VH-VL binders against Uncharacterized protein YLR179C. Designs and how they scored, part 6

Target 1, 201 residues: Uncharacterized protein YLR179C, of Saccharomyces cerevisiae (q06252)
Amino acid sequence: MSSAIVAKLNKEDIIKDTVKDLAFEILGELSVSYVDSDDIKLGNPMPMEATQAAPTIKFTPFDKSQLSAEDKLALLMTDPDAPSRTEHKWSEVCHYIITDIPVEYGPGGDIAISGKGVVRNNYIGPGPPKNSGYHRYVFFLCKQPKGADSSTFTKVENIISWGYGTPGAGAYDYIKENNLQLVGANYYMVENTTVDFNYDM
Short names: E, the ipSAE of ESMFold2; O, the ipSAE of OpenDDE; V2, 0.75 times the mean of E and O plus 0.25 times the DockQ between their complexes.

## First folded at step 1 (VH-VL)

Design t4 (framework fv_temelimab)
Fold by ESMFold2-Fast, scan of step 1:
Structure t4 (fold): chain C 201 residues (1-201), chain A 119 residues (1-119), chain B 106 residues (1-106)
Amino acid sequence: as target 1 above (201 residues)
Amino acid sequence: QVQLVQSGAEVKKPGSSVKVSCKASGYTFTSYWMHWVRQAPGQGLEWIGAIYPGDSDTAYNQKFKGRATITADKSTSTAYMELSSLRSEDTAVYYCARHYRGYYAMDYWGQGTLVTVSS
Amino acid sequence: QIQLTQSPSSLSASVGDRVTITCSASSSVSYMYWYQQKPGKAPKAWIYYTSNLASGVPSRFSGSGSGTDYTLTISSLQPEDFATYYCQQRSSYPLTFGGGTKVEIK
């Protein structure tokens, strides 16, 4: 279960390029759905236009006993391929941060992620530069440390390199500094095929 | 650091043309759109057009199509906006502005070039 | 072309006041952008993608809206917020700006 997800993340170097040597265990399936579009399935390509509005996100633990009502979750979204897969001077770009998401099980055994918690960084859809090829857009779901104060989580002011000022800095650094535990992940790919600047479409 | 440096103020007669330059530094010039926006004294902002220097693709506001010509020189990282058949109502500060993917807005602006059209 | 109408054209408010500026589009747009301009200076990117604050913009600023109606709000006005604010759309050519709202501190 978890090994299959990790294998899909490793297929496109997601772990190597983002969370690196972080110790983690995937505890469930992170579902990401854009309006009128195919569900995100660990690396499928998506048209840029379909991804500009914030997605509906939910988490389905493999074992419900692994997460309780006392736990809180954080959602991170990052682009490690900025401006391209081969040039990382802006990498990683922060696209979304939600913290303090409550663990509340729905009838289907899933936890609602989108529309819950405190939005630290508003959703920014994919914006790969013209002629930059495919970018990987990666969602990480994390468990917050027990008793964490909401006020300790900071907004990322400069989304370039997640404000760390070093190309390649991003989700890994945010996870480490906030003592987050990675428990879920999903990703998709987008390229900019427009012949003009229709980036808001 | 990103900088956009524009040419100096111009005084022109009606019927003449003006060419304003915008020299970019601190980023890959060929990877971003460069926009031109004007502002008449005491008035709001008006979009003229834009160029993508990487392939010279352009977009123009129809109001200026035929009078405005936007070009870019990759070797000097400089964008240009030439406006012909000048009228008194073309008196304005002309700005260049970069369109940057990280902000999805015109994030860096030149200092502006005042063009005065008078007899 | 999509016409953007800002309201009010100008306002005067006291430090600490909540200020709301509106931008109405003549047809539906996907997102709205806002710029701050101080006298004699070039505009600065302020809010992008309707609700995202640009780097360095204080958290007292917020943006919201959808379709044809968008707003910029300042929750507690400060002296440094004196400026003209412009909305802008990129959903169709030509790119258009609103007429601006001048914020003056009493």
Scores: ipSAE 0.000, ipTM 0.492, lowest interface PAE 11.8, mean pLDDT 87

Design t5 (framework fv_temelimab)
Fold by ESMFold2-Fast, scan of step 1:
Structure t5 (fold): chain C 201 residues (1-201), chain A 119 residues (1-119), chain B 106 residues (1-106)
Amino acid sequence: as target 1 above (201 residues)
Amino acid sequence: QVQLVQSGAEVKKPGSSVKVSCKASGYTFTDYYMHWVRQAPGQGLEWIGAINPYSGGTAYNQKFKGRATITADKSTSTAYMELSSLRSEDTAVYYCARSLYYGSWFDYWGQGTLVTVSS
Amino acid sequence: QIQLTQSPSSLSASVGDRVTITCSASSSVSYMYWYQQKPGKAPKAWIYDTSKLASGVPSRFSGSGSGTDYTLTISSLQPEDFATYYCQQWSSNPYTFGGGTKVEIK
């Protein structure tokens, strides 16, 4: 399962373009659902208008023994394709950060992610420029180090390159800086398909 | 020939609401975000919020969240900004301005609407 | 929120002078944007992506900078350059503007 998820992330260069040389093991399935829309399935395209409200997010571990009530989770959302897949001068753009998410199992064996924990950066929906092609919107779920809690995390003030000042900096740097362990991922694609775009400036 | 044309000046009492319009022409209305920015007399510029006219999705400056409501009507290519619970410090020129996407520069601006809040 | 501080707040210069306006951010910003505003008028897009001129902006204008420090330069000031110039960042929500630099021609 883990290997299948990693294979899909590698197919669209998600690992190469975001978390780079990070050592990780996927411990479960990260479910992302927008209201009245198809579920996110590791790279399916989504209409831009369907993705502007924050999604419902859940995590289903392959093995419940790998996450306990003492653990806390963090959710990161990033766009590595700003302004486009071929030009990354604004990448990565930070779209969402939640930390201190408790590990609480629901009846279905899933852990609620959305609506839990501390929102550090409010959700910003996809906004790919007209004629920029598809952008990959990537969610990473991470396990926090023991004893981290709210006092160790701050908001990302500059969402461009996550404030690191280098094109392509983002989720990888945030993960390393905060000693996070990547355990889940999902992504989808959005393009701005509105016809008759005009660059008249 | 991109144009953003705003509604006329308003004089309002404290505690009331004001709704300013911004009619777009010369481009496809749904291809650009529409932002609202205000400028108090003799002061600088302050961002209120934005709307994606294609989806209806909005983003607000936390300072105005709960008081400002931004909407768009695709059939008339018009964006609106309503500000409720008006105070004297809300006296300002209110501008609409467009951007290519949420995090982009404001390439065209409306002429501005003066809103005066006085008893 | 990222605060932008412009210096000077105002200046007077002669036609032909080189004018430099600075914008300092409280936190690192990837790109800076500049707007020109003349009295009684809406702001006009002037410089984007730190160094690129908007359509119709005279070549005597230039922008530069990185991190927290950015500048707008006018190589040879002309009478039509009388205006207030505002820097702006969009990298962090909310969008923020500098306090403005008023350029007055002597």
Scores: ipSAE 0.007, ipTM 0.504, lowest interface PAE 10.6, mean pLDDT 86

Design t6 (framework fv_temelimab)
Fold by ESMFold2-Fast, scan of step 1:
Structure t6 (fold): chain C 201 residues (1-201), chain A 122 residues (1-122), chain B 106 residues (1-106)
Amino acid sequence: as target 1 above (201 residues)
Amino acid sequence: QVQLVQSGAEVKKPGSSVKVSCKASGYTFTSYGMHWVRQAPGQGLEWIGAISAYSGNTAYNQKFKGRATITADKSTSTAYMELSSLRSEDTAVYYCARVGYDFWSGYYFDYWGQGTLVTVSS
Amino acid sequence: QIQLTQSPSSLSASVGDRVTITCSASSSVSYMYWYQQKPGKAPKAWIYDASNLESGVPSRFSGSGSGTDYTLTISSLQPEDFATYYCQQYNSYPLTFGGGTKVEIK
């Protein structure tokens, strides 16, 4: 079902706006679940309030032979729509980085992602500005190079433009710089619909 | 089966307010958004705003912000749209419409209420 | 705001004719939908995600398009197709509809 996932990411401009010309193959389904909410289904809208705590994340490979116990995975979460879908002066905003996730199959044949590995950037829930429309919150699961020392990976200290200092820089740059292989993706949408007046407008 | 049943037609004076209801059945109310769309006689469709039945969060077309208030009551599976400071140009049929998402369909108004005619006249 | 422009505003055609309605968006959209509305009735979902027919929609209807240009086609017009057709985008707020195309059978 990898071609169906890629088709959906292309339809929503996720590939164009984040990983661009990166060569990749989706190897499985990335499941993202928030407490008391519908599961993330490649772009469904989520209430902002339901997404502030870190989600439960699992990966189910289409073919278990493509990942070995020696492999390590990295999870990236990015917002390419900062401050809005039409203005990207802050994009991409880094929301989550986990590295060194072990490939350990659970009884159901899935790999636990959340709660495993080393959290490099703590989870930051969606915070779209008021009147900025829907933001796409994108999760990428990557395979790390064999034997990689993840302590040498790029440190994202400024979450704005992932610290690269160039609007639009983010997950693509991080993936390329650290020689990661993209193997899974999912995303959802959040809009800030709270009603109030900002006197600084 | 999914049904959205709206309250009956209303005649209002300029300057008053109207509150239209939309009672949902046949699905989990909190799993879908509820939107409000109006149509003046002989005119096209105009989006007013929306509410998440789960969180209560609302979004409004700027044209109606400050005059329209959209609410939802989970216990009765009913959404409401209140429009204040009514003018003759607010005469229209007001529709509620359900919006959800799935992988194949995307986001769209899959089920509509029958409409509520609101006439504003002196 | 994304503006949707429909063409033509109205048309008259004979039973059996091929009818084409266009919808042009002021910026690229990924989610485009078509609704059919008959006089005195609520709109009905008709075509979702540009090209997919809703359950119960006759196969003579089709939708196509991507980016800024979308089309609804009726390959062989029937009397029951008298209606106004609206395109609608769900890419950004405010949600917007085209001005509608009224299809009349002559």
Scores: ipSAE 0.000, ipTM 0.466, lowest interface PAE 15.9, mean pLDDT 86

Design t7 (framework fv_temelimab)
Fold by ESMFold2-Fast, scan of step 1:
Structure t7 (fold): chain C 201 residues (1-201), chain A 119 residues (1-119), chain B 106 residues (1-106)
Amino acid sequence: as target 1 above (201 residues)
Amino acid sequence: QVQLVQSGAEVKKPGSSVKVSCKASGGTFSRYAMHWVRQAPGQGLEWIGAIIPILGTAAYNQKFKGRATITADKSTSTAYMELSSLRSEDTAVYYCAREGPYYYYMDVWGQGTLVTVSS
Amino acid sequence: QIQLTQSPSSLSASVGDRVTITCSASSSVSYMYWYQQKPGKAPKAWIYAASNLQSGVPSRFSGSGSGTDYTLTISSLQPEDFATYYCQQYDSYPYTFGGGTKVEIK
């Protein structure tokens, strides 16, 4: 299962362009759903207008014994393609951070992610420029280290390059800085296809 | 097509602050970065920072961090650059410049705002 | 920060001359961008992503290069081309400009 997910992430250079040489094991399926839209399925394209409100997110471990009630989860959302897939001078852009998500199993064996924990960075929907092609919007679910001091998780004040000041810095640096363990991932693609719409509203 | 119109010249005392505006017309304001670049008399170009209005955040040249604040008002299609704790060496023409839809470099520039800092 | 060094800092040339301006980066960059500035005026976008001419730029202009070395060439200088040309990189913060090359009439 995990190998299939990793294969999809590698096919679209998600690992190469975000978490790089990070050692990890995918422990389950990260489900992302926008209202009245197709579910996110490891790289399907989404209309930009359908993704401006925060999604519903759930995690389904392959093996429930891998996560216990003592664990806490963190959700990260990043755009490695700012301003475009071929030019990363603004990347990565931080779109969402939730920490301290409790591991609470529902009857179907899933864990609710959205609406739980502490929102550090409010959701910001995709904003690809016109003619920038598809951007990959990547969700990472991480397990927090046991006994982590929640006060160490702060807002990313400058979302461009996740405040690290280096083009291409982002989720990888945040994961390592906070000793997070990557356990889930999903992504989708958005391009700005508006013909007569002006975002000067 | 897209035009950028900046506020008028300012004369300021050392230690004060200045806020320069840049109003965009004729194009998509929110989705492209708006940059601020300055040029001291007879000197070259120096990047101050940029904002992407839809993201609500700015990136800065560390030389100006703590003194420069770049903001955008999407309702008026106007970007602002405020520079505090002014010194004589801050005397310069300040330009706003917008990235375009191709290769995202500064393809449209404002006319410039002369800021003079004198005792 | 990536330092951009332009050479020459100034040159004198006549109408019809071939002019070459160079820009050297202290570390490798993906692309180089060029701006034209005339006295008392704002810079104008001129060449983007090393070799692409901005709309309205005459075909006598060309850009080339990769890695650390980039050039702007004017094949047959015209009176309206007398200006200062700046290179710029977008690969690393802070974004930096070269010192400029002033193209003057001989």
Scores: ipSAE 0.014, ipTM 0.596, lowest interface PAE 7.1, mean pLDDT 87

Design t8 (framework fv_temelimab)
Fold by ESMFold2-Fast, scan of step 1:
Structure t8 (fold): chain C 201 residues (1-201), chain A 122 residues (1-122), chain B 106 residues (1-106)
Amino acid sequence: as target 1 above (201 residues)
Amino acid sequence: QVQLVQSGAEVKKPGSSVKVSCKASGYTFTNYYMHWVRQAPGQGLEWIGAINPSGGYTAYNQKFKGRATITADKSTSTAYMELSSLRSEDTAVYYCARTYYDILTGYSFDYWGQGTLVTVSS
Amino acid sequence: QIQLTQSPSSLSASVGDRVTITCSASRSVSYMYWYQQKPGKAPKAWIYDTSNLASGVPSRFSGSGSGTDYTLTISSLQPEDFATYYCQQRSSYPWTFGGGTKVEIK
């Protein structure tokens, strides 16, 4: 399963373009669901309009013994394709950061991610420029280092290049800076097909 | 100041390989993609491919995939483009080019090497 | 691949003339880039992101456009402006260039 997830991420160059040489130990399935829409399934295209409200996010570990009640999780959402897949001068764009998510199992064996923890950066929905083609919107779930002080996690003030000031900087740098461990991922594709028929749209 | 300095002209026989170098200075080499573009005599510009020097990740024009190999040496801030199985149609000036975006000033501009003439003849 | 067609392929103009060069894409592109090339020299970045002038480019140059149609305009042609101009799209791989527009003296 973990190998299948990694294979899907490699097919669309997600690893190459975001987390690069970071260790990626997949511990479960990251479920991302938008209201009145199909579930996110490792790269399916989504209508831009359907993705503007924050999604419901859950994590289902393959083995409950891999995560304990003492662990905390962090969720990162990034766009490596800003302004487009082939020009990355604004990449990566930070779309969502939640830290200090508790490992609490619901009745279905899922860990609730959305609505838990501390929101560092509020959700910003996909906004690919018109005619920029498909953008990949990537969610990374990370395990926080043992004993991490909540106060060590900070908001990304400038979402362009995650505030690092270098084109292509983003999730990789944030993960390294905060000693996070990658344990889950999911992504989807959005293209801006919006046509403005009046100036109020 | 940003400078890209390329290796000198080459004359090659059909079926051989050529490796062109592009030495970068004046910026952090690993922070920007390096592109390769060629121009046949009296013709327009044709994109070959690019490399991200930080991870060694590459992208190629399918026309050159399998024949072109783009690499980067971080220790010398030098990018390379090797083209194999040379044909007379590969006679061209080969350029390296780097896009620059300065986050603080908002300016975006390209820097191009001076070009390397590769002549493929019998 | 996205094909870029430049019009005209060449033009003859006098100093002080207004010159307009057009670049048409086979599919919609997000931004257009323009390069100036003089004989025996490497191309020089001229306009980026459709309408922004590169450092050192005189204000008589301007770029505009969206979708499939883009233009480069020189409001008052000067002797140093005689060159070949190329458009480029970066919206999808492979990156492609137009065939060039040669601006010649009359």
Scores: ipSAE 0.000, ipTM 0.435, lowest interface PAE 16.2, mean pLDDT 84

Design t9 (framework fv_temelimab; at its last look DockQ between E and O 0.02; V2 from the best seeds 0.00; counts 0 for: pae O 11.6 > 2, placed apart)
Fold by ESMFold2, look of step 5:
Structure t9 (fold): chain C 201 residues (1-201), chain A 120 residues (1-120), chain B 106 residues (1-106)
Amino acid sequence: as target 1 above (201 residues)
Amino acid sequence: QVQLVQSGAEVKKPGSSVKVSCKASGYTFTSYDMHWVRQAPGQGLEWIGAINPNSGNTAYNQKFKGRATITADKSTSTAYMELSSLRSEDTAVYYCAKDLWGYSYGFDYWGQGTLVTVSS
Amino acid sequence: QIQLTQSPSSLSASVGDRVTITCSASSSVSYMYWYQQKPGKAPKAWIYYTSNLASGVPSRFSGSGSGTDYTLTISSLQPEDFATYYCQQYHSYPLTFGGGTKVEIK
């Protein structure tokens, strides 16, 4: 459950590279699914072509009592590996931001994340550079501060380093600056194995 | 910082060829496709083609296939575009442009442009 | 190949005006890209992925759209915004650009 999720994130350096010293507690399972593809299983590889349209995202709390109907959620998607796992001059790349997601349960006991709330940054599918190896594409679900005016949340106007101007800046800085509480995470890996130029013109 | 530095302006006669160079620095040359785009005086932008500098594989706009040759030299981080059988309508500024991230991301850096003038 | 039609081809507007430039694709595309070009200079990346501003682009610029219809909007035109703006599709090869929209201050 939560300990297994945290253990995997630590083993793959998600915590070290993207969460850093942020205090957090994983309160549920963040499900990410693409059309005609298996659900994301904490770090599985995904074909780049399958990830270009926005995914279906759901959250299933382990214990509903830790979220209330007054809470609002935010979803963040980031690539800490730009241009590669060993070179970070473009890290982190912002891929998705949704805020003001209501806590509303469907028949399966899950909360719909995608298709709800306010999209602050449109989904940008994974596109790692050719010959850069696998990139991690990390999703974070956060609880927003009660009563916060989300129109005052940081505007991310440049996807490189989330617009902070410092290599390595990204989701951590956004979470801290906007007083968000990290409550869910998932990730997958993509490498650019797109077949070299092979189109009829 | 990323830089794309192109060769100087050229004046050519119809029927001849021109080869424009584009030297890249500030990034891993082989990890990003390099594109060539031209702009005739007072006109819009026209994509010529691209190269994967790692493999040497190319793609061309059909309008230029058979006349344009795009190459890359990994050891000097330099891309080249050669246009043969020049006509007066080939008078344009020729740009190299770096792909942003990979497969389908647009261009983030452009060379300064190389004016090629074709006149008799 | 995908044709991009920009409108208007040129416009003249006053400082402070709201300016909207449209780009219509002959078939559906996933994203639209925008470049600003000033006379005698190379194009500059301006908007990526339909709505994401490139580094250094003022917040008065915005992009929107989906499918075949896309827009670039300047909420309050400034003198430094005079330029030609080009849309581009990167959905399929050959890559194509719109014909450009020249923005002039009247």
Scores: ipSAE 0.096, ipTM 0.663, lowest interface PAE 6.1, mean pLDDT 88
Fold by ESMFold2-Fast, scan of step 1:
Order: sequence, then C-alpha cells, then structure tokens
Structure t9 (fold): chain C 201 residues (1-201), chain A 120 residues (1-120), chain B 106 residues (1-106)
Amino acid sequence: as target 1 above (201 residues)
Amino acid sequence: QVQLVQSGAEVKKPGSSVKVSCKASGYTFTSYDMHWVRQAPGQGLEWIGAINPNSGNTAYNQKFKGRATITADKSTSTAYMELSSLRSEDTAVYYCAKDLWGYSYGFDYWGQGTLVTVSS
Amino acid sequence: QIQLTQSPSSLSASVGDRVTITCSASSSVSYMYWYQQKPGKAPKAWIYYTSNLASGVPSRFSGSGSGTDYTLTISSLQPEDFATYYCQQYHSYPLTFGGGTKVEIK
C-alpha cells in the first residue's frame, strides 16, 4: 500500500521536486475531500473553483501501533510549480500549515486532521496563473518530534519560497528545520482555464 | 525582478483623450491580468478595469464603460489605458497593477503612476 | 457592489503602540488584501489572502478576519509605518477598496 502511494508520487515527480532526498516511510492514507467534489486520488485534476474553500482531511494509518496518543501531527500544503511546472522562480508557494494535531482515532479508524491542532497558515486555494498549465498541489502529513515545544512552529509570513528567499525552497526546508517525519501524502492538479472575466453586471 | 514602468505625466483639455502605457518586465506578460486603478488628489483608490493580455478580453467598472479602453501588445509586453471625453474630475494619478495569481484579483506589483491633469 | 468601510479614517499613535485598523464589507468576502501607501508613492502590496505578509513586510504586521470583518494590526508601531493603509476585496466586480486609514506618529 505504501509502495503504491510512493509509485504514484514518483510518476509525477512529486518527491523529486519537493522532498528530494528526505528519508521517509508512508504510514497511512491521507484523504482530502472538497465540498461537492471528487475525492483527491493522488494526482487527479480538479476544477479551480471547487478547491477555494478548505478541504476536509483525514489520515488512516495502515497499522495503528505506529502512532500513539502522545504523538502530534503537522499538515503542510505546497505548490512546487510557481509560476509554472517549468519555471520555479516563485516556488514553492505555501498554501496551508496546521501543527499540533492530536492522534485521536474515530470509529472508522481514521484520525481527523482538518479542524484540529493549531492553524499556522490559513488555507489558500490553488491560484495557477492563466496559461501556465497544470500545477501540482501537494499535501504532506508529518509526525512531530516527541515532546516538541508548540511555540517552535511558526507561521510562514511570506508564502513565496516559504519565506526562505530561495527559489525552490519550501516543504523540504520546513520539514528539516522542524525535525518533522513525513508519514502521509496526497496531491491533485489544477490549471487555470479562465479566459474571461466573470463580470456580468 | 518584476517591474511595471508607466509613461510620463500628461496635461489635457476637457473633451480630449489620454492614453497611458505600462511596460512590464520580469515575468510572463500573458499569464497575469493587468489592472488599471486611479487616485484623485487626496482621495482613495478606484478600479477602472482589467485585461487578460493573452486573449485581449477586458472587464470594466460600469462607471468607466464606454469611456475607458484597455489594450495590450504582447510583442512589447505593454498594456495601455485610454480614457476619452476627459473632464476635470478625471484629474488623477493612474496606476497599472499586476494580478497576483490570475484568478483572484489582488495586486502584487504596481507601476509608479502617471499623473493626468485635465484643465482648460 | 461590495462597499468596504475602514475604521478609523485616521489615527495618531506613539512609537511602540499596538495599532489596529478594521475593514468592514457590506457583504461576505472570502479574503481581504491590504496595501501600504506613502505620500507621493504608488501603493505597495502589504498583506495577501487576509493574513499573509508580502515580501519585505516586517513581522510586526499581521492580518486576520473572515466574512465581513477584517483587521490589520501593527504590534509595535515604528516611525517608518507612517502611511495610509487600504483594504481591497476580490470577491466580486467591480473590485473595490476601502477609504483608507492614515497612520500618523505622535
């Protein structure tokens, strides 16, 4: 199961372009659902307008023994394709950060991610430039170091290059800086097909 | 670096037209809408309209529709705003502004502004 | 047309003070944008998508809000913060700006 997820991430260069040489093991399925829309299925295209409100996010571990009640989780959302898939001078763009998410199992064996923890960066929906092609919008779920001080996790003030000031900097740098362990991922694609202004008044 | 460089100040008579240019550099000109905003002396900001430089499609604030014409030249990465039938109330600094993401209308870069004075 | 009302229209405060500027929309919007403008200069992007600082904006600035009520806060006012701040909505056409709040140092 974990190998299938990793294979899909590799098919669209998600690992190569975001978390690079980071050592990790996928411990479960990260479910992302937008209101009245198809579920996110490791790379399916989504209409831009369907993704502007924050999604419902859940994590279903393959083996519950790998996460304890003392663990805390962090969710990161990034766009490695800014302004486009072939030009990364603004990449990565930070779209969402939640930290200190408790490991609390629901009746279905899933852990609620959205609506829990501390929102560091409020959700920003996809905004690919017109005529820039498809952008990959990537969610990473991470396990926090045991006993980590919540105050060490700060907001990303400048979403361009995650505030690091270097094109291509983003989730990888944040993960390394905060000693996070990557345990889940999902992604989808959006292109901006808007050619006219929605001004009918 | 993204730069928007506008044409110089203009002094016009009532009833005439003015055409202001905005030359863009440092990004893909056709990927972001270009907006025009004005500010009368001592007053706030007022949106005039916008253009998609790739398609040439435009949107206008109803207050300016019929008097404002926004165009773009892809070969020179230059946007233009022409305002006709000028009145003294049109005296203002006119700004071009680049759209942040191309689908949500927030502006990340602004031109330096062009003062248009309408006087008899 | 969505009208944006800023409060106060102007304020004077001392260096080190906490300053709060509000922007109220006539109908609900998803996000708010803020611009800083100094006399004789073009506006500068200051806050994007309600709460994200533009490049080069000091961390003493923050934005918050939802629905119809949005806020820009300066945690410890500095002399270089003298400026007029404008909110802007992108929810519907025509695009509209607030009337501006002039921040003056005592």
Scores: ipSAE 0.017, ipTM 0.602, lowest interface PAE 7.2, mean pLDDT 88
Fold by OpenDDE, look of step 2:
Structure t9 (fold): chain C 201 residues (1-201), chain A 120 residues (1-120), chain B 106 residues (1-106)
Amino acid sequence: as target 1 above (201 residues)
Amino acid sequence: QVQLVQSGAEVKKPGSSVKVSCKASGYTFTSYDMHWVRQAPGQGLEWIGAINPNSGNTAYNQKFKGRATITADKSTSTAYMELSSLRSEDTAVYYCAKDLWGYSYGFDYWGQGTLVTVSS
Amino acid sequence: QIQLTQSPSSLSASVGDRVTITCSASSSVSYMYWYQQKPGKAPKAWIYYTSNLASGVPSRFSGSGSGTDYTLTISSLQPEDFATYYCQQYHSYPLTFGGGTKVEIK
């Protein structure tokens, strides 16, 4: 299962375009779901109108012994396809950051991600340029360093290139700078081709 | 570099129509909605409407009661705003503004503005 | 439509002052946008998605808020900051702007 997730991410060039050579040990399944939609399944297409409210996110470890109660998690959401797959002058776009998520297991053996921790960057729903093709919206779950003070983490004040000022910059630099450990991932795709102008009404 | 270049100032009589143009460059014209916003002298900003340059789909502020018509020419990367049945209250600087994203997420670039004066 | 009320409509301040502008919405909005406008010029994108600075905007600017209440703050006013600032919502059509806040020299 772990290998399958990484393989899919590689096949879709997500690793190449985001976290690159960072160590990536999948410790479980990261579930992402939007209201009135099925759970995200590694790259399924979603209608843009279905993704504008913050999703429900949970993590189910393969082995609970890999995460202790004292561990904290961070959730990142990024779009490497800004403004498109072929033009990355705005890549990556930061769509969501939550830190200090406690490791608390629910009755089903999952850890609630959404609704927990500290939201550092509010959720921004997908809004790709029209006719720019599919954009990959990627979720990364990370383990925070033990004893880390998240208040010292990098501040993402500009969602474009996560504020680093370099096209293509984003999750890689944030993870590296804050010594985060990649432990989970999921993603879906959105394109803007047929959305009515009255979508926001 | 993104640029929005608008047509020149207009002086119109009440009851007539005016059509302002906005030529876009420096980005994919069809990938972003184009908005029109006006500002009466010494007043604030008022949204008129917008167009999807690719589909031609439009949205309007109902305040204008169908007097405003927004169009786009993909071949020339030019958006247009026509306002009919002009009245003195329509005197304002009219701006085209590029949508920040492929969705209505605000505006990142503005034209230089076109003054439309309506007087008898 | 969603009405946006800015406060104050105008203020006088000195260089180095902390300035706070508020924008109150008649109903909850997801995000707020801000623009800076100087006399005789077109508005410029200043803050988007509530707290993200547009390209070229100095770090002394910040934005915050949620629901119906949003703010733009200048930590230390500089000479080039004297202008009129507008908030704008995209939560629903028609798009609407605040009435503006003119920041003048004291």
Scores: ipSAE 0.014, ipTM 0.572, lowest interface PAE 7.8, mean pLDDT 91
ESMFold2, look of step 2: ipSAE 0.094; ipTM 0.651
ESMFold2 (binder alone), look of step 2: mean pLDDT 92; pTM 0.943
ESMFold2 (binder alone), look of step 5: mean pLDDT 93; pTM 0.945
OpenDDE, look of step 5: ipSAE 0.000; ipTM 0.522

